VHH binders against o75319. Designs and how they scored, part 131

Target 1, 181 residues: o75319
Amino acid sequence: GNHIPERWKDYLPVGQRMPGTRFIAFKVPLQKSFEKKLAPEECFSPLDLFNKIREQNEELGLIIDLTYTQRYYKPEDLPETVPYLKIFTVGHQVPDDETIFKFKHAVNGFLKENKDNDKLIGVHCTHGLNRTGYLICRYLIDVEGVRPDDAIELFNRCRGHCLERQNYIEDLQNGPIRKNW

## First folded at step 10 (VHH)

Design gc2 (framework vhh_4orz_3)
Fold by ESMFold2-Fast, scan of step 10:
Structure gc2 (fold): chain B 181 residues (1-181), chain A 121 residues (1-121)
Amino acid sequence: as target 1 above (181 residues)
Amino acid sequence: EVQLVESGGGLVQAGGSLRLFCAASGFTFSSYAMAWLRQAPGKRREWVALITSSGRTDYADSVKDRFTISRDNAKNTVSLQMNSLKPEDTAIYFCAAKPEYTYFSTRYDYWGQGTQVTVSS
């Protein structure tokens, strides 16, 4: 499967750091085998990701990959110095409590170990939007006490695209707080 | 500079035991999950055992009740006690490390060069 994901070209490759947090969101990078189907300005490889982060004067300290596939790029395509975490997340359903817990555990642990630096947690799904935005906003709401609408607005502004899935938005606004364990 | 150095491999007869050691340097060992993986000739690398920074352990089904992983944070070492060895355990054994907060990920940040374990029948 060298097929470009549906609508992948419609999204900005990388958003901006979410102010007051360590989060930055982006769409899935595509390994070199996909470049035959892309114009030069459309390419977004793992190397391109790190170049774009550096252009913002930021540095990645962790990548959390929420896609339900490994076909887009391999962990070996990333610098070995940047930890990589795969959380297999199904695209159309609100992530379950186990997935939310794993995400929170990874974020909390990263922040604890990186108190003395300003490295970012990079989060992506296929488009860097719905699953990505949900889990980042869920963390901000549940752990940091951010109001749901404020979390969503911050994510939308920094990503450059608005969360699209109404069930995700509804859960963030009106769903229960998932407790940290 | 980061280094993981394995030792303790060798030749042993089926039913015997070996203890592997991994000495780590160049990173904050106590904050990392440590693992052992193995690769037999012509096969893909497979995970064997993991120990979290807090000492919680997990094992592949093929080695449960036979292998024990342990760590010594004061000495920056992780070890694998291998009992009731079988010819199928013959492989190069690799020590690997990842941050504790990614312990359930399949990717490891740091790898050793491996140590050969050969189990004769």
Scores: ipSAE 0.106, ipTM 0.548, lowest interface PAE 4.7, mean pLDDT 91

Design gc3 (framework vhh_4orz_3)
Fold by ESMFold2-Fast, scan of step 10:
Structure gc3 (fold): chain B 181 residues (1-181), chain A 121 residues (1-121)
Amino acid sequence: as target 1 above (181 residues)
Amino acid sequence: EVQLVESGGGLVQAGGSLRLFCAASGFTFSSYAMAWLRQAPGKRREWVALITSSGRTDYADSVKDRFTISRDNAKNTVSLQMNSLKPEDTAIYFCAAKPDYTYFSTRYDYWGQGTQVTVSS
């Protein structure tokens, strides 16, 4: 429906850039039609997202949308200059190898194309926490060789909220490394 | 600074052929996926064909086996060869571009102004 996602108000709209990386995580922006159900201080539209990132002296170069729905905002609500990638990712279960591959492919390609700038890769799911944190940490572990506990701690600190799903944490700490992409 | 300029549109009889061209400037063409989309009066814009930076192609079912997309990285151009044209192919044809690493997304970052194709019966 046009219902606000459960617990969406409980999370900070946007985290901070993860130092040493090009990642920034945030919760799903909500298009203007949702604002009638929100107090002014609760609003977080696509425009609000870009304003908050500029307030941090950062600039988005890519948005990766991990939600399993298109009802929250339209790609047309984003500036034409910022590429948008939709990876339909179901909540609750650990993302499958195809989803992990697509995420890694997009990140690697963005980094190659953006060697001469410092633009960020913005990643979100509904809350910008579990699917978002899993895929960012999985990338750091598998591609950048970051220790799992360090990747998780870095994400938690910069997002301002800790990964909640134990199966995601378990896979990051003890699961197989998907380095064959 | 990014610009996509279409050409080659016109009036053609059913069963005829046209070749559309798109000249690109202002971005690293060889790193971008290029596409053609079309819009008939009163209808939504629909995707027609895509070519990745590596040359992989994909087509909408309605144009499969009739249209061929190709690119020339040395000239920064993408082309659409349209054969066996039907009145239903009448539309404004748009050239569009997106970074190759997002080729599986439905969104395009850069768009041309379009070129009119009219197929008479």
Scores: ipSAE 0.014, ipTM 0.399, lowest interface PAE 7.1, mean pLDDT 90

Design gc4 (framework vhh_4orz_3)
Fold by ESMFold2-Fast, scan of step 10:
Structure gc4 (fold): chain B 181 residues (1-181), chain A 121 residues (1-121)
Amino acid sequence: as target 1 above (181 residues)
Amino acid sequence: EVQLVESGGGLVQAGGSLRLFCAASGFTFSSYAMAWLRQAPGKRREWVALITSSGRTDYADSVKDRFTISRDNAKNTVSLQMNSLKPEDTAIYFCAAKPGYTWFSTRYDYWGQGTQVTVSS
């Protein structure tokens, strides 16, 4: 049914844009049917997402949805002007190399096509934390050459919450660089 | 021959200001993004500030509202105005250049040799 995801209310809806990057992370928006289970101040619809991004004086150019479900909102709930990309990822497990490859190529393609503007890449999973933070940090480490601890620190500060899954943190710090970009 | 030469570093007391300069030669400066990175004693290089060829700027959170990056295409120079300096700003500051589609990067085409900034308590 329309159950609110476990611990969804514990997380800030939208983080800050990560300085020096085109990334912004957020938790999954919930379509209107979920609002009966939420106080007004807890609501975070697709419309609320875009309003919060505009309040930061930023603009979304791409949404990458990492959830393994389509029950929370539909692509049709998003503005027609913003591309939507679904990359199905299972929670708890470190994303596989194919998933990492798809993420990197989507990001690189967006950046090449958007070199003349400042539009952001919005990335979310259910909480906008573990899978989201892993893939953003993996991109920064592998493609941009950022030190793992610096990438994690940057993500944590901008998201407003620290990466929680030790297996994700361990892979970022000590796993192999995936030269698949 | 590509060259980036930093200057303006030195010793300053906490709360003070310094202005760093980077003189560029050997490439089409106006079409490159210019960045400042720093390396503190015993640490790896970290990104500090970037200015794109169009003039858009971006800053690491640790320096936001204290540092200002600017460029002068007529003089092939990028500069970093550093205000309200803190002991943790002590580092060797490097100028770097790249064409590119991403802003956050330690992977640059061209690097300077660095200029030392020391902030005393």
Scores: ipSAE 0.141, ipTM 0.537, lowest interface PAE 4.1, mean pLDDT 89

Design gc5 (framework vhh_4orz_3)
Fold by ESMFold2-Fast, scan of step 10:
Formats: sequence, structure tokens, C-alpha cells
Structure gc5 (fold): chain B 181 residues (1-181), chain A 121 residues (1-121)
Amino acid sequence: as target 1 above (181 residues)
Amino acid sequence: EVQLVESGGGLVQAGGSLRLFCAASGFTFSSYAMAWLRQAPGKRREWVALITSSGRTDYADSVKDRFTISRDNAKNTVSLQMNSLKPEDTAIYFCAAKPGYLYFSTRYDYWGQGTQVTVSS
């Protein structure tokens, strides 16, 4: 449908690049069919995403879409030059180990293939906050050895919104380190 | 320039076998996941088989135990051995490639032109 996601308008469209990483987080872009329900200032299409990234003097090299739906936009709405990865994640529950593994595998592979450039990994769920923040922080903690509170603070600051789901925060702070299968 | 070229298609009787080949050039083949998809007349393209950069394989239920996908990194070739062919396997078969680290993505970076497989009853 053309129904705008609940609270979607409450969040900034795109955060800032997370310093020391290749990550940038944003809320789900909405294809043009949603624009009739939005004021001009509220519009955030796939085209708007790429324009806002360019305004920050950044370039996307990979998009990881964590939503459990494809109703908001289609991969065909993205430039052919930008790889797209769909990882279906259910909201409200901590992502399972297979989801965490897929995310880590994609990030590690992107970084190895893109060592000679500065392109970013764009990550989004519906609001670009809870599932997005969880997986980015989980990667930083498990792979990069960042302290949980430091990862969370970095994400919150750069996204411009704080992680909201207590179960996600609890898992990041006190949960086990996830290793490959 | 990137190129995927399929070969090995043809006409075969039901119960017969064919081996398809896909020759790749213009990218680092060994780091890519390779797939075969097919399109029957009047139908959408459907995925048939995948082989990851590490050599892990996966198959559609309709071809499981009849088809085998393999790769030769020294020759930049992926192949599909098709056994016990059925008339419903009749389709144009396409070779497609995506980065190995994105092997679970539904999106492919590169596509071949396709090779026709016709299975007569």
C-alpha cells in the first residue's frame, strides 16, 4: 500500500557518516507513489537519498535493506551501479544469528572489495534506528572490538536519534559475541 | 568489459541430459557467486541453481537431484549438468553473476544472453 509507516516522519531522513567506519544510516526511502501523502519537506525518495548523501560529499557503494517488506521502494528504483542487499528482519525482536552472520559477511566483503575507495555502506530499516543501529553496533562490537557503550553512543550521535528498544540495547551491552557459524 | 556467454543448449529427448557452460570475462570470477536462471515461454524468469565463491551450491526444488552446478575458476567457467530432463525444463537458460559476499542477494550484476534448451516428449 501507500500507507506511510508509523512515526516515519518523526525521524531525520539521513544521518551522518559514522567516523572511523564506512557506515551511514537512514530511514526507508519511499517511492514516488507515497509523495501525495507528504509535504515537499517530508519527501524522501530513493533519488532524495542519493542527493542527500552527495550533499554530505559522500558516495554509497552498498545499500543493506533490513525491512520485512518491499512495498516502500523497489531495487529497480536505485542506480544500477549501487549493489543492493535485502536481509528480511522482523521488528521488535533481536535479529537471529543467521541475520547477524549475513550482515557481517556482506560488510566484510564490501570492505575488502572497496579498499581503494571511500564509498559508504548505507543501512536502513523502516526508521533507520533500532534494527539498523543494532546490526551496525553488533558489527562494531564483534568484528572491530569497539566497546558496546562506545558503539551505541557513536551510532546515536551520527544517526541523530537514540536507539529506543531496550532489548536491543541490553543484547548489545550484555549479550554474547556472535561468531560465524 | 564484462561478458557472460552461455553455450551447450539444444534439443534433447525427455529423460536425456545436457551440459550448459558459461564463460565469464571482465571481472574477478573467483570472487563472484554464479547462478543459472531460466525463462519458459510466457513465464517469468525463475532461479534454478547457485554456486557461491566458496563452492557451496543450492537448487530450486523443481531441479533438485537432477541438476548439478559446478565452477572452474582456472577457466572462468560455470557449468550446469542437467540429467533426467523433462518437457517442463524447456526454457532459455541464463547465466548470472553477483559479488560472492552478496550471494544471498536477489539482485545480479551481470547477465548472459541466454541459451535455448528444448526437451521433446
Scores: ipSAE 0.014, ipTM 0.416, lowest interface PAE 7.6, mean pLDDT 90

Design gc6 (framework vhh_4orz_3)
Fold by ESMFold2-Fast, scan of step 10:
Structure gc6 (fold): chain B 181 residues (1-181), chain A 121 residues (1-121)
Amino acid sequence: as target 1 above (181 residues)
Amino acid sequence: EVQLVESGGGLVQAGGSLRLFCAASGFTFSSYAMAWLRQAPGKRREWVALITSSGRTDYADSVKDRFTISRDNAKNTVSLQMNSLKPEDTAIYFCAAKPGYTYLSTRYDYWGQGTQVTVSS
């Protein structure tokens, strides 16, 4: 169905780049077929995403899509110049080690190939909050050595919304470091 | 031998300014991102500012618009200009280096010994 995701309108479309990182988080963009169900000020298409990032004087170099569906937009709706990576994740459960590894591998590969520029890694799930925040924070903790509470605070502040899922927060704060990057 | 040597710390009144310097030797400075981190008594070490090998700068929100990081590749130095200092900025400030393709980290390749900054109310 072509319905707006539950609570999607409750979240800011795009956060700010997380200082000291190449990450920027946002909620899922919605293709043109959804616009009939949205007021003009509620629209957040792939084009709107790139306009909002440009308004922050930033540039996307990669989009990582963590949703378990392809109904909201297609890669073809994105500019041809921006790579797109799909990592299917289900909501509610902490992402498994295979998913965490895929995310870390994609980020490390991007950083190695983009060391001479300042392009960002855009990460989204449906709301750009729980799965998105978990994987970004997991990367910062495991790969970059950031303290869990600092990673979570940084993500919350830059996204403009706090991580909601207690099991995700608990895993970030007290779970083991996964050295599989 | 790799060395990072900080200087410029001291005592200053709230609203004042200090400039910290870090002299680097023993590695290819121009290829490394350079960072400043700080640690207050009884608190965790926190990241303050970073300048990449390409010259891009990033700042923690607590110091944004007050601190400016810069580098001089010819002299192998990084500096931190600290304006509008607050008592909460009191800490030991550390210079650190890591490869230019990564930003935020407590996993730096090289660290200085730190320089004390004390801001009186």
Scores: ipSAE 0.186, ipTM 0.575, lowest interface PAE 4.1, mean pLDDT 89

Design gc7 (framework vhh_4orz_3)
Fold by ESMFold2-Fast, scan of step 10:
Structure gc7 (fold): chain B 181 residues (1-181), chain A 121 residues (1-121)
Amino acid sequence: as target 1 above (181 residues)
Amino acid sequence: EVQLVESGGGLVQAGGSLRLFCAASGFTFSSYAMAWLRQAPGKRREWVALITSSGRTYYADSVKDRFTISRDNAKNTVSLQMNSLKPEDTAIYFCAAKPGYTYFSTRYDYWGQGTQVTVSS
């Protein structure tokens, strides 16, 4: 369907690059068929995403799509030069260990292949907030050794919205580090 | 085999400047991100600045606009120019190295021994 996701309009389209990392978070882009339900200033297509990233003097090298649907846009709507990775995640529960390790391996692989440039890893779920913020913070905590509160503050500040899901925040602060597999 | 050796620490008055150096050996320096972290007495170690292998720089908010990190790949050195120093900048400053362009975390592959910086009121 062409229904706008609940509360999608409440969130900024794209955050800022998280300083000291290659991460940038954004809400799900909506393909042209959704534009009939949006005012011009509310539109955020895949093209709009890349325009906004360029306006920040940044360049995307990978998109990680965490939504549990393919209805919002298609990989074909993205430039051929930007790899696209789909990791299906459900919206309310903390991502499982398999999902966390897929995310970590994708990030580590990208960084190894892109050590000679400064291209960004773009991460989104529906709102670019809870699943997105969880996985980025989990990476920073588990792989980079960042203190949970510092990771969460950095994400919140750069995304322009605070993580909302208490179970996600609790897992980041008090949950186990996912080290192997 | 791998070594990071800091130098340039010392005593300086508030408002003064100091330049720290870190000499690296035993690894492919140009492929590593280099960072400065500091630890004040009785406090946790905190990240100060990072320079990626491509030369992009990042700073903690507390030092932004006062400190400048730079690197010289021909000499295998990273430096930290510290201007407008405050008593709160008093700490042992550590040089650290990690591969790639990732976060300025406390999880680095290689660490120096640290150099003391003391800023008097």
Scores: ipSAE 0.000, ipTM 0.251, lowest interface PAE 11.8, mean pLDDT 87

Design gc8 (framework vhh_4orz_3)
Fold by ESMFold2-Fast, scan of step 10:
Structure gc8 (fold): chain B 181 residues (1-181), chain A 121 residues (1-121)
Amino acid sequence: as target 1 above (181 residues)
Amino acid sequence: EVQLVESGGGLVQAGGSLRLFCAASGFTFSSYAMAWLRQAPGKRREWVALITSSGRTDYADSVKDRFTISRDNAKNTVSLQMNSLKPEDTAIYFCAAKEGYTYFSTRYDYWGQGTQVTVSS
């Protein structure tokens, strides 16, 4: 249906690019059928996403969609020139090692194929916060050697909202390094 | 043999300026991201600035608007212009290289020996 995700309006549509990385985080875009339940200033369609990123003088090269549904928008709602990757993740639970591996593999592949440009990896879940922040921070910690507290602080600042799930924060700070990627 | 050789460090008073240089050899410089990291006495090594192979620059918040990183692919050099220096900028500054694109991380492929920067109050 056309029901807006719980608390979706409470979050900024798009964060800032995380300096030193190719990552930018945002909340799930909503296709046109949802606009009847939104004021004009609340709309955030796939087109709005690309316009907001362009306004930051940035360009998307890949979208990684972490939601467990495709009811909010379809890949065909995106420009054909931007690759789309779906990694189904359930909320509330720390993503499993297979999910973490898939995310790292996709990021590494993008970076290898895009070393001649500055295009960004856009990552979202429903709110662009918990699953999104966890996987971005997990990548920075495990692959790039960033200190957990530094990764979390950077994500929170750039997203404009702090990671909310304590189990995600605890895993990032104290969990094992996953060396498969 | 891969080498990164830093120069330009020294003693400067607060509010002053200094320019660091890093000369690279032994690898395809134009394909590497180049970074500056620093280590203050008793502190961990921290990332300061980065320039990608495509020329995009990024800075740590503590140095943003004061430091400028640049590269010269024809001369295989990267430089760091440091303005409005503070005592807190006192550290050994390291040049580092990562093949392709890199993040602000301490995991670089190649490192220089470092150059001392001392900012007096």
Scores: ipSAE 0.332, ipTM 0.686, lowest interface PAE 3.5, mean pLDDT 90

Design gc9 (framework vhh_4orz_3)
Fold by ESMFold2-Fast, scan of step 10:
Structure gc9 (fold): chain B 181 residues (1-181), chain A 121 residues (1-121)
Amino acid sequence: as target 1 above (181 residues)
Amino acid sequence: EVQLVESGGGLVQAGGSLRLFCAASGFTFSSYAMAWLRQAPGKRREWVALITSSGRTDYADSVKDRFTISRDNAKNTVSLQMNSLKPEDTAIYFCAAKPGWTYFSTRYDYWGQGTQVTVSS
């Protein structure tokens, strides 16, 4: 169906690139079939996403889609030059170790293959907040050695919205470091 | 043996300027990202500025528009030009290095010993 996700309009379409990282977070883009239910200023299509990234003088090199659905847009709606990775991630639950490992592997592979450019890793779930913020912060904590509160603060500031799920925040602050080799 | 040696620190009045230098040896400098981090007394280290092997720069919000990072691959040096210094910029400043393929990360493989910057009110 073409129902707008609950609370989707409450969130900024795209955050700012997180300084010191290649990450940029955004809410799920919605394909053309959703636009009849949106005012012009509310539209956020795949094309709108790339236009907003360009307006920040940035360029996407990878999109990681964390939604547990493909109803919002299809990979074919993206430019052929931008790789798309789907990691089916259930909402409300802290992502499992397998999901965390897949995310870390994708990020590390992208960085290795893009060492001679400045392209960004775009990460989204439905709102670009809880699952997105968790996995980005988990990467920064486990791989980059960032302190949990600093990672969360950086994400919140750049996304323009604070992580909402207490179980995600608790896991980031007090949970184990995942050594997914 | 990998070495990063900082210089240029000192005492300066608020509103003044300092230029920090970091001399690197023991690795292929041109393929590494270089960064400056700082640590104030009783505080944790915070990232200040980064320059990638391709020359792209990035800055913490607290120093944006005041500090400029640059590199000279022929001399194996990275420098930090600090303008409009404030008392809150007082810290030990560390040079750090990371392989180029790990651009825009906050974790570094090599660190200098640090150089003291003191900004008086």
Scores: ipSAE 0.225, ipTM 0.609, lowest interface PAE 4.1, mean pLDDT 89

Design gd1 (framework vhh_4orz_3)
Fold by ESMFold2-Fast, scan of step 10:
Structure gd1 (fold): chain B 181 residues (1-181), chain A 120 residues (1-120)
Amino acid sequence: as target 1 above (181 residues)
Amino acid sequence: EVQLVESGGGLVQAGGSLRLFCAASGFTFSSYAMAWLRQAPGKRREWVALITSSGRTDYADSVKDRFTISRDNAKNTVSLQMNSLKPEDTAIYFCAAREWPFLGSKYDYWGQGTQVTVSS
């Protein structure tokens, strides 16, 4: 199916790299078959993603795809030089502890293997906002000891959109630290 | 034995400049990210700036365009040039080292700190 995700056009394609981190967030890229339903300025293909990141003088070293579907684009649509990790997460629900653990493990592994370069970890869900913002903030809070409100503010500023789901915000501010060791 | 030793702190008037230095020994300096964090009286430490082993720099929003971090791998030194200083920059400034950089306070090695006081 070539149905554009609901509200997808409402969001900026790519945020800014989060200062002091390797994270950059974006909305789901849409493969070329979706472009028939988009104006030229609305297109955001996998190629467009890499062009926009290069325009910021950044380079992706890993993509973490949090969507629960493969219909928007396929890993084969990405450059072979960039690792792709799929972590299936359902929308609307706070990600479970196993999902949080997988995300943290992938981030830590990337950082250990890339300590001699400045490549970024690109994270997206459908809108690059709620699941994406939750997992990035969860990492900053649990692993890096960042205060919850500071993590949320940094993500919101760099993404260019504020986290919308109150259950995600509540869990980040008042939920337990996930000690996935 | 790992050591990070800060210097260059002092008293300066608002609008003035200071340059902080951190001399490192006891580890492979060129392989570590270096950071500056600060702690104002009664507050927790906050991240200010970092420089990666590759030389990429990053800054907290509050100091962006006023502070510049740099490193000299031949001398095992990291420095922080602080311009247009404000009273709210008053803090103890700490040098810290970590194999990969992140904002936050989890660093492997820390200096003892150097006091910076900015008068109004």
Scores: ipSAE 0.496, ipTM 0.788, lowest interface PAE 2.5, mean pLDDT 91

Design gd10 (framework vhh_4orz_3)
Fold by ESMFold2-Fast, scan of step 10:
Structure gd10 (fold): chain B 181 residues (1-181), chain A 120 residues (1-120)
Amino acid sequence: as target 1 above (181 residues)
Amino acid sequence: EVQLVESGGGLVQAGGSLRLFCAASGFTFSSYAMAWLRQAPGKRREWVALITSSGRTDYADSVKDRFTISRDNAKNTVSLQMNSLKPEDTAIYFCARDEYPYLGSRFDYWGQGTQVTVSS
């Protein structure tokens, strides 16, 4: 299988930096083997990702991959200078506390090591929307103290697509804060 | 009805300290993020420090480890402790309410400002 993920073509490749944060969200890049099933304007390889980030006058310092698969691209397809972190996250379900903990620790570690630069944390799942948006918003709410609706609105505007999963939205708005992780 | 009134500014020598205060009224203070911004002559207004409604803080790189923002919800006050002051810190300091923290930093109400002058 070189099957394109369901609805992958429906989403913008890369969002904009979320102002006041170090986050940028995007959909999963697809390695060359997938390009046989894509028109030229639909291609979004790892190389395309870095070109689009540069076009925004931004620089990636970390990629966090939330997909529950390794079939879309390999870490070796990324520049050696950019750290890559895989957090296997099941779709459709609100991420568990262990997943939330791993995400928060990765972000906190990056920010501590990158105080003297403006490099971004790139976060993606398959569509760069539901799992990606949930974990970024969860971080902003639990760690940065942002109001849930403000975090969601910021993510939606910068990603260019609104969070779709109602269970994710409800957990962000009304769920417990995971401060002790 | 919303009012923000700054105080505590003045003249101080390089290496000295000052504490700025902002008294807020006309809104539910505990529900809003509060910020300090500054403007030097001929320069753009720049953000210095933020404290969210939950008490989380953030600082501009130029003031990290020197300035501390805090709030007292019982007294409707936000304050900025400024240590190890430098001539470059000379500016009018403004207290602001942040309507949407991290949503483009929308400051909807501002105080009149308090002058801080650091001599070297």
Scores: ipSAE 0.000, ipTM 0.116, lowest interface PAE 13.6, mean pLDDT 87

Design gd11 (framework vhh_4orz_3)
Fold by ESMFold2-Fast, scan of step 10:
Structure gd11 (fold): chain B 181 residues (1-181), chain A 119 residues (1-119)
Amino acid sequence: as target 1 above (181 residues)
Amino acid sequence: EVQLVESGGGLVQAGGSLRLFCAASGFTFSSYAMAWLRQAPGKRREWVALITSSGRTDYADSVKDRFTISRDNAKNTVSLQMNSLKPEDTAIYFCAAREYPYLGKYDYWGQGTQVTVSS
C-alpha cells in the first residue's frame, strides 16, 4: 500500500558526497501521495532530493535504485536528464554476484562517460544504508582497492549512519573479492 | 617515459605550512586527474586530495579546510598547499595520476616526499 516504510523517518534523507568518489547515498524518496502522512520537515520527495543535492553544490548524473519495489516513486518523477537504473535487491541477504556485477558495470560505465564532468552517482535502497552501503563499499574494495574497514568507515561518516547488518559487514571484511566476470 | 616527481617535503612545526609540488612528464597532463595520497608510519595509504581535468577539487575529511590542491597545465604541475599542519599529517606524500578521476587504480605514481610535523 501507501504506508511509509518502517523506520524510514529515523534516517537522514541525504548523506554527503563520499570524498574521493562519485557516490552519494540517500534513503528512498517518497512520491507526493505519501506526504499526507508526513510533517513538512519529514517530506523527502524526488524534488526534495534534487534540492538537497543542489544545496550541497552537487549534481546527480545517475540514480541507482536498489529497492525490491516500485511503489515509493516512479522514474517519471525524476528529471528526464538524469538516468535511472533499477537493480532489484532483496533486503537482509548479501547481494549475489550477478547483482554486484550489474552495479559495478553501471558505475564503471557512468564514470567513463562522465570523465569530463563532476556529476554524482546517487545510490539508494529503502533506508540508504545496508544494501546501499554494501554495494558502494563492495565497489570501493573490489575496484578501487580500498581496505574494507576504511571503505565502511568512509561510508558510515558520509551517510551519517553506520551499517547495521552484521552479515553485510562480515562479507565486506572477510568475503572474497568479486573480480571474475 | 612517464614521470611524476614530488618536491617540497620536509620538517615543520605543528601549526606551520608546507607546499608540495609534483612535476609531470610523458603524458597529456591536462587530460588527467591528479591526486595526492599519503602513508603514515604504521598506517595504510590513504587518499588526501584530488583535482579533475576540469579543475574540480575534492578532499578527505581529515584535511578539508586545511589543504588546497591546484594545478598548472602550462607547467604540468600539481601542488598541495598544506596549512595548520598537525603531527597526524606526518607521512610520505605521493603524487598520482589517472585518466578517469573516480574509476579504477591510478595509472602513474611518484616516488613520494617525506613530510614530518613535530609536536
Scores: ipSAE 0.013, ipTM 0.431, lowest interface PAE 7.9, mean pLDDT 89

